# Designs tried in a protein design chat: VHH binders against q8rxe9. Part 42

Target 1, 356 residues: q8rxe9
Amino acid sequence: SVATDDTSPSVKKRVVSGVQPTGSVHLGNYLGAIKNWVALQDTYETLFIIVDHHAITLPYDTRQLGKATTDTAALYLACGIDVSKASVFVQSHVPAHVELMWLLCSSTPIGWLQKMIQFKEKSRKEGVENASVGLFTYPDLMTADILLYQSDFVPVGEDQKQHIELAREIAQRVNHLYGGKKWKKLGGRGGSLFKIPEPLIPQAGARVMSLTDGLSKMSKSAPSDQSRINLLDSKDLIVDKIKRCKTDSFAGLEFDNAERPECNNLLSIYQIVSGKKKEEVMEECKDMSWGTFKPLLADALIEHLSPIQARYQEIIAEPEYLDKILSEGADRAEELGAVTMRNMYQAMGYYQRRRY
Key: E = the ipSAE of ESMFold2; O = the ipSAE of OpenDDE; V2 = 0.75 times the mean of E and O plus 0.25 times the DockQ between their complexes.

## First folded at step 21 (VHH; framework vhh_7pa5_2)

Design l19 (at its last look DockQ between E and O 0.73; V2 from the best seeds 0.00; counts 0 for: pae E 2.7 > 2)
Fold by ESMFold2, look of step 21:
Structure l19 (fold): chain B 356 residues (1-356), chain A 124 residues (1-124)
Amino acid sequence: as target 1 above (356 residues)
Amino acid sequence: QVQLVESGGGMVQPGGSLRLSCAASGFTFSDYYMHWVRRAPGKGPEWVSTISDSGGSTYYADSVKGRFTISRDNAKNTLYLQMNSLKPEDTALYYCAKGSDSYASGYWREHDYWGQGTQVTVSS
């Protein structure tokens, strides 16, 4: 009954990615993860979902959610999402996500949710009485995001491993409860209602280190903004951050000296953003002082980030274009999800609404 | 499964010292920034200190600067907090916390993972 079965020879494997409507993206995020994550669109059928429903599971500012959603979409488009290859859409624009969540919750043992780390942490920090039902059931929403599209792969980090494991268990349970012969007797295809999704680790990108400590990853967990270059930092701020970044007192510049982690990091950043070969960078830079190299690095960063920033500004300044991208992405997602929802309702024995 | 087990709490008099430990397992400890967070009775969580994945950078709340020292031993998967010149206002349940995957920031929900805590009580 499904023409878009991902096991079909005519259909690419499907990747579903969630993007939290969050704050700034730094250079370490981009070069270390986001660039390769976006590049999955070159190999897979890719859905990039701005997951605004997930944002409301904790306290948030109602006045900012809409703007954060569109800003996030614009930033990730500027990072290289190609709308001819991938669908980009807002989670709440496809009602099937919450419809499926409700159906999945009806089949999810409460004990499975009680074990989830996000609920345990909230309960420890604030007491169970202050944890919302949304936080408690959020793993079913994430499961719905994944299963709705018959996803083959879900890019995840270690901190989301438990959630993808739960999504697999829920899918298996639902397939058992409602699939197979029982589904055939209700007029369906039989077999599994849902593909069992697998975690995917995108190819590792560049390891970009802190501007204040060349042995530490560039990280949002570092309290100081001086430790990172944000993708939307102004030219002046980039210059200032590079001017003030940690260096050393050695002469010349070189890669791969364990005593010089800052030198290795800054040369590596320069190599990446300039697009030059490692040997070319060494020949260009090895006899430079820090006073000569820092302006060179800052200029290379500005040149690399300028197209991304220009694209971002172009998109955010053109609301009709962004709205069209998101609307078309939502329409494509709704079409895919409608097949899944019809099968799920049929397998659960629902009376089908007819369109007149 | 990620586990963080704090130890080393107890009762001390004002001016005393304690060393807290946090044994980590179930994840690659050396890949993550780590934090100490405390919760005084009836109050919300208060950030105390952060240490980078390598241990090269440390950060402190103003209320503990000069008195507390965060450290880590990546070979033993252990986080430490040396607490000196303790004051009654340092009385709290102290948690160690694993930072989020920094390169995946904004990719699905980030989750800080905390231990069960170790009680520190500073009283005469």
Scores: ipSAE 0.427, ipTM 0.752, lowest interface PAE 2.7, mean pLDDT 86
Fold by OpenDDE, look of step 21:
Structure l19 (fold): chain B 356 residues (1-356), chain A 124 residues (1-124)
Amino acid sequence: as target 1 above (356 residues)
Amino acid sequence: QVQLVESGGGMVQPGGSLRLSCAASGFTFSDYYMHWVRRAPGKGPEWVSTISDSGGSTYYADSVKGRFTISRDNAKNTLYLQMNSLKPEDTALYYCAKGSDSYASGYWREHDYWGQGTQVTVSS
């Protein structure tokens, strides 16, 4: 009796994430988050969306949106998102996002959206009367973004937990209202229309600290650009920023000294970007002066970021290439979304168009 | 749910002092930069001050530099603004704001969360 180990290839779970077109990423973002996204590509079926419909819910420059979109896409690719493993596409290129949003809106109690903190706060700033309906309903759009692709997991930051919870609630509600026996009676397969997405809390990437304050995280909220390394900083700028970064007056270099937070930060950055083990870095750098170490760190950063920068430039220089990638991504997204939409229209009792 | 509740506002004479507080909840307070913003009648929002996540770095608008001091107690999830030498032009609704999650953890919207504000009136 040969036990046929039917190891059916375990279908990779699906991860969906999206970002608004911004085009700027610093070293903290990259090492803390983007690298993790790259790693997710091996474990999960990953879809990365540039969510440009979300961008228009706030004041924006119409002249810059297109460039911001392409820059964001290029940056993702440059950072290691692999189009052979992941689908990268623009939200507006897939009409199903808005279609599903509309369907979900019909099942979303207004009270659920009114509780969203972001709306409340923005409404206070702009006046409730002047707040756009888009600003009010964008959580449903986000829900559509997630549910359209039957996502198992959604990487989210703390600020988005409320929206993920909303998405879960909406999914549950729709499943209850239209799924199961009701759907089956309409000729559908029955059961759940949507998977209930779960938040994926990425393993805490390396916390990169400010170059001007080793006790503070690297942040875009810091007024000084000197406090951060941007991924697209020039070699000269990187050298200058590292040269001017805050350091202490202690002899030698060491990790994990609370009195030397800048030293710890800079060594940690060096460790990560050089790919060396902590012990190797300690042995190499323990007797170095800042005068010796800073150039070393700068060189290591340049070496690490140069391929990213080069790839970014290549992508930007070949708009047709990027367009093709985005088009292919959108096609894949449309295929996936089409199933969801078909099911939703059926379950909700729409008269379906017969294609001859 | 992110909540920011400002307090400590009131009416003071020119040259007087106030201490504003902002109680934060619903997020890991110590992980975020925090801000004070004010809105005077008929004017747009004006940035007042920023403090880093650890409190190690502070930033001030030129209009309040030397007079205002931003601080935070991460153990108490509280942001403070000590306002000294108050001027009539400091009259405004003062808001506490949470910094955005700067990490690309997915579906991030750079949203600053603001409280309801506390009124500061400087008048003779």
Scores: ipSAE 0.300, ipTM 0.699, lowest interface PAE 1.9, mean pLDDT 90
ESMFold2 (binder alone), look of step 21: mean pLDDT 83; pTM 0.850

Design l20 (at its last look DockQ between E and O 0.69; V2 from the best seeds 0.00; counts 0 for: pae O 2.5 > 2)
Fold by OpenDDE, look of step 21:
Structure l20 (fold): chain B 356 residues (1-356), chain A 124 residues (1-124)
Amino acid sequence: as target 1 above (356 residues)
Amino acid sequence: QVQLVESGGGMVQPGGSLRLSCAASGFTFSDYYMHWVRRAPGKGPEWVSTISDSGGSTYYADSVKGRFTISRDNAKNTLYLQMNSLKPEDTALYYCAKGSDSYASGWYREFDHWGQGTQVTVSS
């Protein structure tokens, strides 16, 4: 009985994530999420999608969508997404997303989507008729985005847990309806059609707080741009924002004082962007005035963001390069998705086109 | 499941006051920016007000600044909008909206969830 040591090379698990093409990223997004994505590239097979089909489900400027898409892609690359390790592509460049969505829609009870808050709101009297079907069905699209690539993990924030759960439920349902013996009887391999994705909650990236309120998270939804550092902010703007940021009147600087949330936030930012240990920062900054520390912080931020900004500019200056990257990413995505689609069409009993 | 339930709407005369409430459930309320948005008949949605996760920062549309006050009770998972000096142009369906966690954790939207809305009518 030769124990075939099936040392099959441990196939890296697959991680898929996507963002809408907004074209803007602030320091909180970067330090809280994107940096973690970069790290995931070494451990996982990573796919990063610009989900432009999702963008059109809300009011948008048709003149800006293209630029927003390319900017988002460029920022990904500028932040350290490595195309040698990850695939970056645009959702609309891979038709299988919508194809799978349609198949999944056929297996999604309407009640599951009706539970989604956005739909509930629209269903109420004064405007359900004006709500787009896209807005209603975008969770199925998201599900397709995830399941198309047989994702093991999906990095998500707390706000997206419900959508991941929906995706899991849909996957389970489809596996039940069409998988297993049923699929085998149709000439398929049988078993599960989809992996059940699991949420990957990134290790608590540094919660970056607002520059105007140390008790509030840095957010794009904050009306004031002064409350956040954007990755593409100019040096002068960074200096100005830090100069004007909210600080207290206490002497010295210290971490972890509840009465000094701004101090803690700014020191934490300095720690992260300087690459220093907390103890080093404490020793360095403990006796500093705000007048001394703010310029130091600004300089450190500029130093940290400058390479990102430079890389972004390089990428934007070479549209053909970005196009190539996105095209190659889309090709890879199509290859992966083709297997899933083939299986789905087979399992669901479609007459398959013979390609000669 | 994320739920947002608005209440407190009604009919008032010009110059009157209303207090809207939004009961939130299904998520960690204290971790999210919250918003009020309104939709008047025949008009698109209009942003009204935003409050930060901790409540330390508040923002208002120019049209309501000085008249409306947004607040929140994180212990009660409730968002409020005090509306004073109401005008006919304030007539709208008012929605409570949950902000997205602005971290690029994937698949986020600026507004993830909206409530069903509560009707505010300002008429003589």
Scores: ipSAE 0.069, ipTM 0.577, lowest interface PAE 2.5, mean pLDDT 89
Fold by ESMFold2, look of step 21:
Structure l20 (fold): chain B 356 residues (1-356), chain A 124 residues (1-124)
Amino acid sequence: as target 1 above (356 residues)
Amino acid sequence: QVQLVESGGGMVQPGGSLRLSCAASGFTFSDYYMHWVRRAPGKGPEWVSTISDSGGSTYYADSVKGRFTISRDNAKNTLYLQMNSLKPEDTALYYCAKGSDSYASGWYREFDHWGQGTQVTVSS
């Protein structure tokens, strides 16, 4: 076919999210971000892409990538992705991502990539060439992930805003180079080949702090597993981590005392996972000892996480079901991206394959 | 853009001390865990130390525990590594690295932003 409409007929705006196949999610990830990212499916047409191609840009364990990919998918589904509202798929299952990446690379000035990746410059200076071309060019792959689906919004953290700005610049450049009158001359509709995506800052989630330091964020960057509750921690492990977490020697429990950051953090977690109002929690807990409160918190955590864990176990216990979800997500994504790819090839002047 | 610039390396005798600095810009420094990583010529990277966003939690590789101290000054956007009792085995190019956003999922891997490094050489 010669030309197709590059606009989705959907009334809803489209959101595309990339997800590293880490295989794990901690309470801070969930309460601080993932819950609100999943909730975007209620307002937007939402695609969640497990970005396995991005995971190979640095050294990785080939024996673990596949399992980490499926574990990540299962965790996000267990966190509340509704497959009737959103698509979940693996990046490598949709070849168009890398096809578009290659096409975009031809329009991306080398200097734009150099500004994004500082580490590659350093490796050259020490005389050891251990940085991959993939590490240097992954901003074009991320741009392809975004532009392929004519995305309106991309939810990002602060450290990824520069990549959204780059994606916007690449889209604008391609629209100027190949769109408009030039595209019309080749039989296309003219106008823009790509929507210009906007960053989306989801509603802020809870600020969850480390179990070992109430002044530090709960983070995967912390080497100690004791510092975090993982969504898949067993009941016994949750009890043990809460038993061992940092507390203080003050009597009673209270919010908002700057001398008691751990107390504030643990009460805040309890408030959230119990579903109680702040005033209700304070009245319930103000005269408790740590010995009374810690079992209460552990039980509330276990109760809150049990449905997520049960859903996760259902999904991984039936690999054919998970495979079906991911396959159907990839099929839907491939249909959406096919229009973009056809238009891009036409606008760039490629000879169309004829079918006889 | 994220920028990390290490300094303070040099040549020292075994048992000596050095203080490394890393000047950070292009991001909200106080929101991120920071790391020191080192690399001897021809070898892969070795994690050295991690400090939390607030500076309240520090972590060390066994090979440097008790000899190195990581710190940060969030008002000056600067990461530090105090290295004492240096050994010939500590000879390497030392990098600071930015942690990822601990709450958000995204396209990024841990340690995707690194500085240019500063050379530390311990020799008699």
Scores: ipSAE 0.562, ipTM 0.826, lowest interface PAE 1.7, mean pLDDT 87
ESMFold2 (binder alone), look of step 21: mean pLDDT 84; pTM 0.854

Design l21 (at its last fold request DockQ between E and O 0.64; V2 from the best seeds 0.00; counts 0 for: grease 25.3 > 24.2)
Fold by OpenDDE, fold request of step 22:
Structure l21 (fold): chain B 356 residues (1-356), chain A 124 residues (1-124)
Amino acid sequence: as target 1 above (356 residues)
Amino acid sequence: QVQLVESGGGMVQPGGSLRLSCAASGFTFSDYYMHWVRRAPGKGPEWVSTISDSGGSTYYADSVKGRFTISRDNAKNTLYLQMNSLKPEDTALYYCAKGSDSYASGWYREEDYWGQGTQVTVSS
């Protein structure tokens, strides 16, 4: 009885994640979140979406949206997204997002959206009459982003749990309304139209602290740019920021001293960007002055960020290359989404176009 | 669900003092920068103050510097704004806001959450 090791290649579960074409990325974001986010491509079939339809629901500069989109794509590619492992595309390049949104809107009770905290808060801020319909309906768009690709998992933070729950509820409702025997009677396969997505809580990465306060995390919410290293900072700017960073007056350098939070932070950054062990860093740096250590740290940062910066510049310098990557990603997305859309139109009883 | 509830507003005379509070729930309060923002009648939102996640750093708009003090109690999930030497120009609806820069936040909508606000009126 030859046990046919039916090693059927375990079909990788699918993850869909998105990023807005707005904002800067600093060292804390990169080391704390982006690396882990990018690493998902090794475990999952991963779709990375630049969600430009979401960007227009807030005040934005029309002159900058295109550039912001390409810059964002280039930066995240430079951070390690591998086009051989993951699909990268722009949301607006795949019309099915909006098509599915429309279908989902027809099945979403208005009361579900009215309960969304974001709308309640924003409507109060701007006045109910002045709040855009986009701000009211964007959760359905987000739901479409997820369900279009039959996603198993969506990486989310605590502040987005409500959106995922809404997506799950909508999926369940649509499955109930149009799936099963009803769909089969219309010539479909029957069963569920959508997978019910689950939240994926990423592991916390390294916590990088502010250059101006060792007790506070590095953040874009800090008014001063001197408090953070941005991924695209020039070499000279990195040197200057490290030179000016807050330090103490104690002799030598040490880890894990509560009275020396800046020292701990800077050593930790050095450890991470140099790839050294904590013990190695201590042995190397324990007797250094700040005058000696700061240049060392700056050099290590520059070296660590140089590949990212170089890759970013290469991508930006070759617009056709980026266009090709995004186009191929969109093609893949369209193929995946086409199946979902076909099923939805069939299940909802649409007269389908015959292509002769 | 993220909730921010402001309190402590009221009517005071010029030169008076108020202490605002913001009760936070539905997220790890100690992981986020927090902000105070105000909206005066007929004007857009104005940034007032920011405090870091640990409370180690505080920032103020020039218009309130030296008069207002932002603080937080992470054990109580509460943000505070002590307002001294109040002026008629300080009349506004005051909002507490959650910072959006979190290492654990999702990528789709890193939106700042605002409370409903508390009214501060400074008049003789």
Scores: ipSAE 0.595, ipTM 0.844, lowest interface PAE 1.0, mean pLDDT 91
Fold by ESMFold2, fold request of step 22:
Structure l21 (fold): chain B 356 residues (1-356), chain A 124 residues (1-124)
Amino acid sequence: as target 1 above (356 residues)
Amino acid sequence: QVQLVESGGGMVQPGGSLRLSCAASGFTFSDYYMHWVRRAPGKGPEWVSTISDSGGSTYYADSVKGRFTISRDNAKNTLYLQMNSLKPEDTALYYCAKGSDSYASGWYREEDYWGQGTQVTVSS
């Protein structure tokens, strides 16, 4: 054909995102990655999963896991997740994740799991007998998180690309073993049991540099908390961190001078959090001293972060509201996953329970 | 696939010097903070030093400050630790470690990735 006619209604592709209960979230995380992740809800049907099962594969504090889970949900809602567009839920509230993980394990060669970076690292340091089965098998759990919802895309960083490659291989293997004609003969649809997911590599977000070194990224890897603005830092702490941040002795302020990386970083942060154009920032700030600019920057940061912090506090203060959001998200996820699970059990030949 | 290969360890007398190297591959080396960590016999891991992704910021444990110098060559994907005025208590297995991604987060808890280590022994 000369031209492709697309008269069919389009449906949104589905994105599934996993989020650990957080230990710390700084301005660099937010502007460099999280803001773009939340924005995916505007283009895709999105599921945001707080992955509490994944959190227990390494040492953790049993007294704090539940609170960390709800705090993380509240923080991401405060960052702009719109529950009318996206579902937010806790992984453990949908048992199908671990049910599917178990079924997938039966089709996953041991050698594929042994190659995964995190298992190799722990077994090398502490011996194989000290590595948990959960750490060994968590790649199947991540695969279940993805495949359960017939996901089209999975946003991951470069460090997690190996896990998506494994998920694709497991899906292909399961589709071959249990799909197609064999599944049709068991009364099923036939064809593939699972969509083959594609990685969605995050677009580069804003580059936010350390408050103590304008040439280095803002990072939790830096030992000093002075190097970063945390999303939930109090107003007083933000003021203090900006007051004490590294500057220089040049007159005036300017972007893009290689001798002034701190000036470039602090002006860039101001530009981003104020929402102003670069040219507008330069006209406003070019003749300022650091003593004039630092209070201006601190005020802009506080103004930008205060609505997020206020929303977070509202959500945490109303636990029944948060419980309802998470419960409704889990209910929707359970409905979506139930279809996949019925198909998987049918294709594997299980005797299905009759409900009365 | 991430690989960190340490070298340059050995036996040296107190007051001597060694230079450790760590060859990195399988990731964009210049995007990550890097660390040196050591484990003395019968003890848990001890942080020694950290260097920022650009190399512009360096940090040291009090026990090594003034004697050790961390550096990196981003063109060669190599991390270094120059150790001077070595003491018997510096005897340990020294590990090169890749820090977590500065901005990204996701499904799993990012842990520092460590090499196999290189043994440093300071004894008469």
Scores: ipSAE 0.522, ipTM 0.819, lowest interface PAE 1.9, mean pLDDT 87
ESMFold2, look of step 21: ipSAE 0.478; ipTM 0.787
ESMFold2 (binder alone), look of step 21: mean pLDDT 84; pTM 0.855
OpenDDE, look of step 21: ipSAE 0.549; ipTM 0.829
ESMFold2, fold request of step 22: ipSAE 0.405, 0.447; ipTM 0.751, 0.781
ESMFold2 (binder alone), fold request of step 22: mean pLDDT 83, 82, 83; pTM 0.846, 0.844, 0.847
OpenDDE, fold request of step 22: ipSAE 0.557, 0.589; ipTM 0.832, 0.843

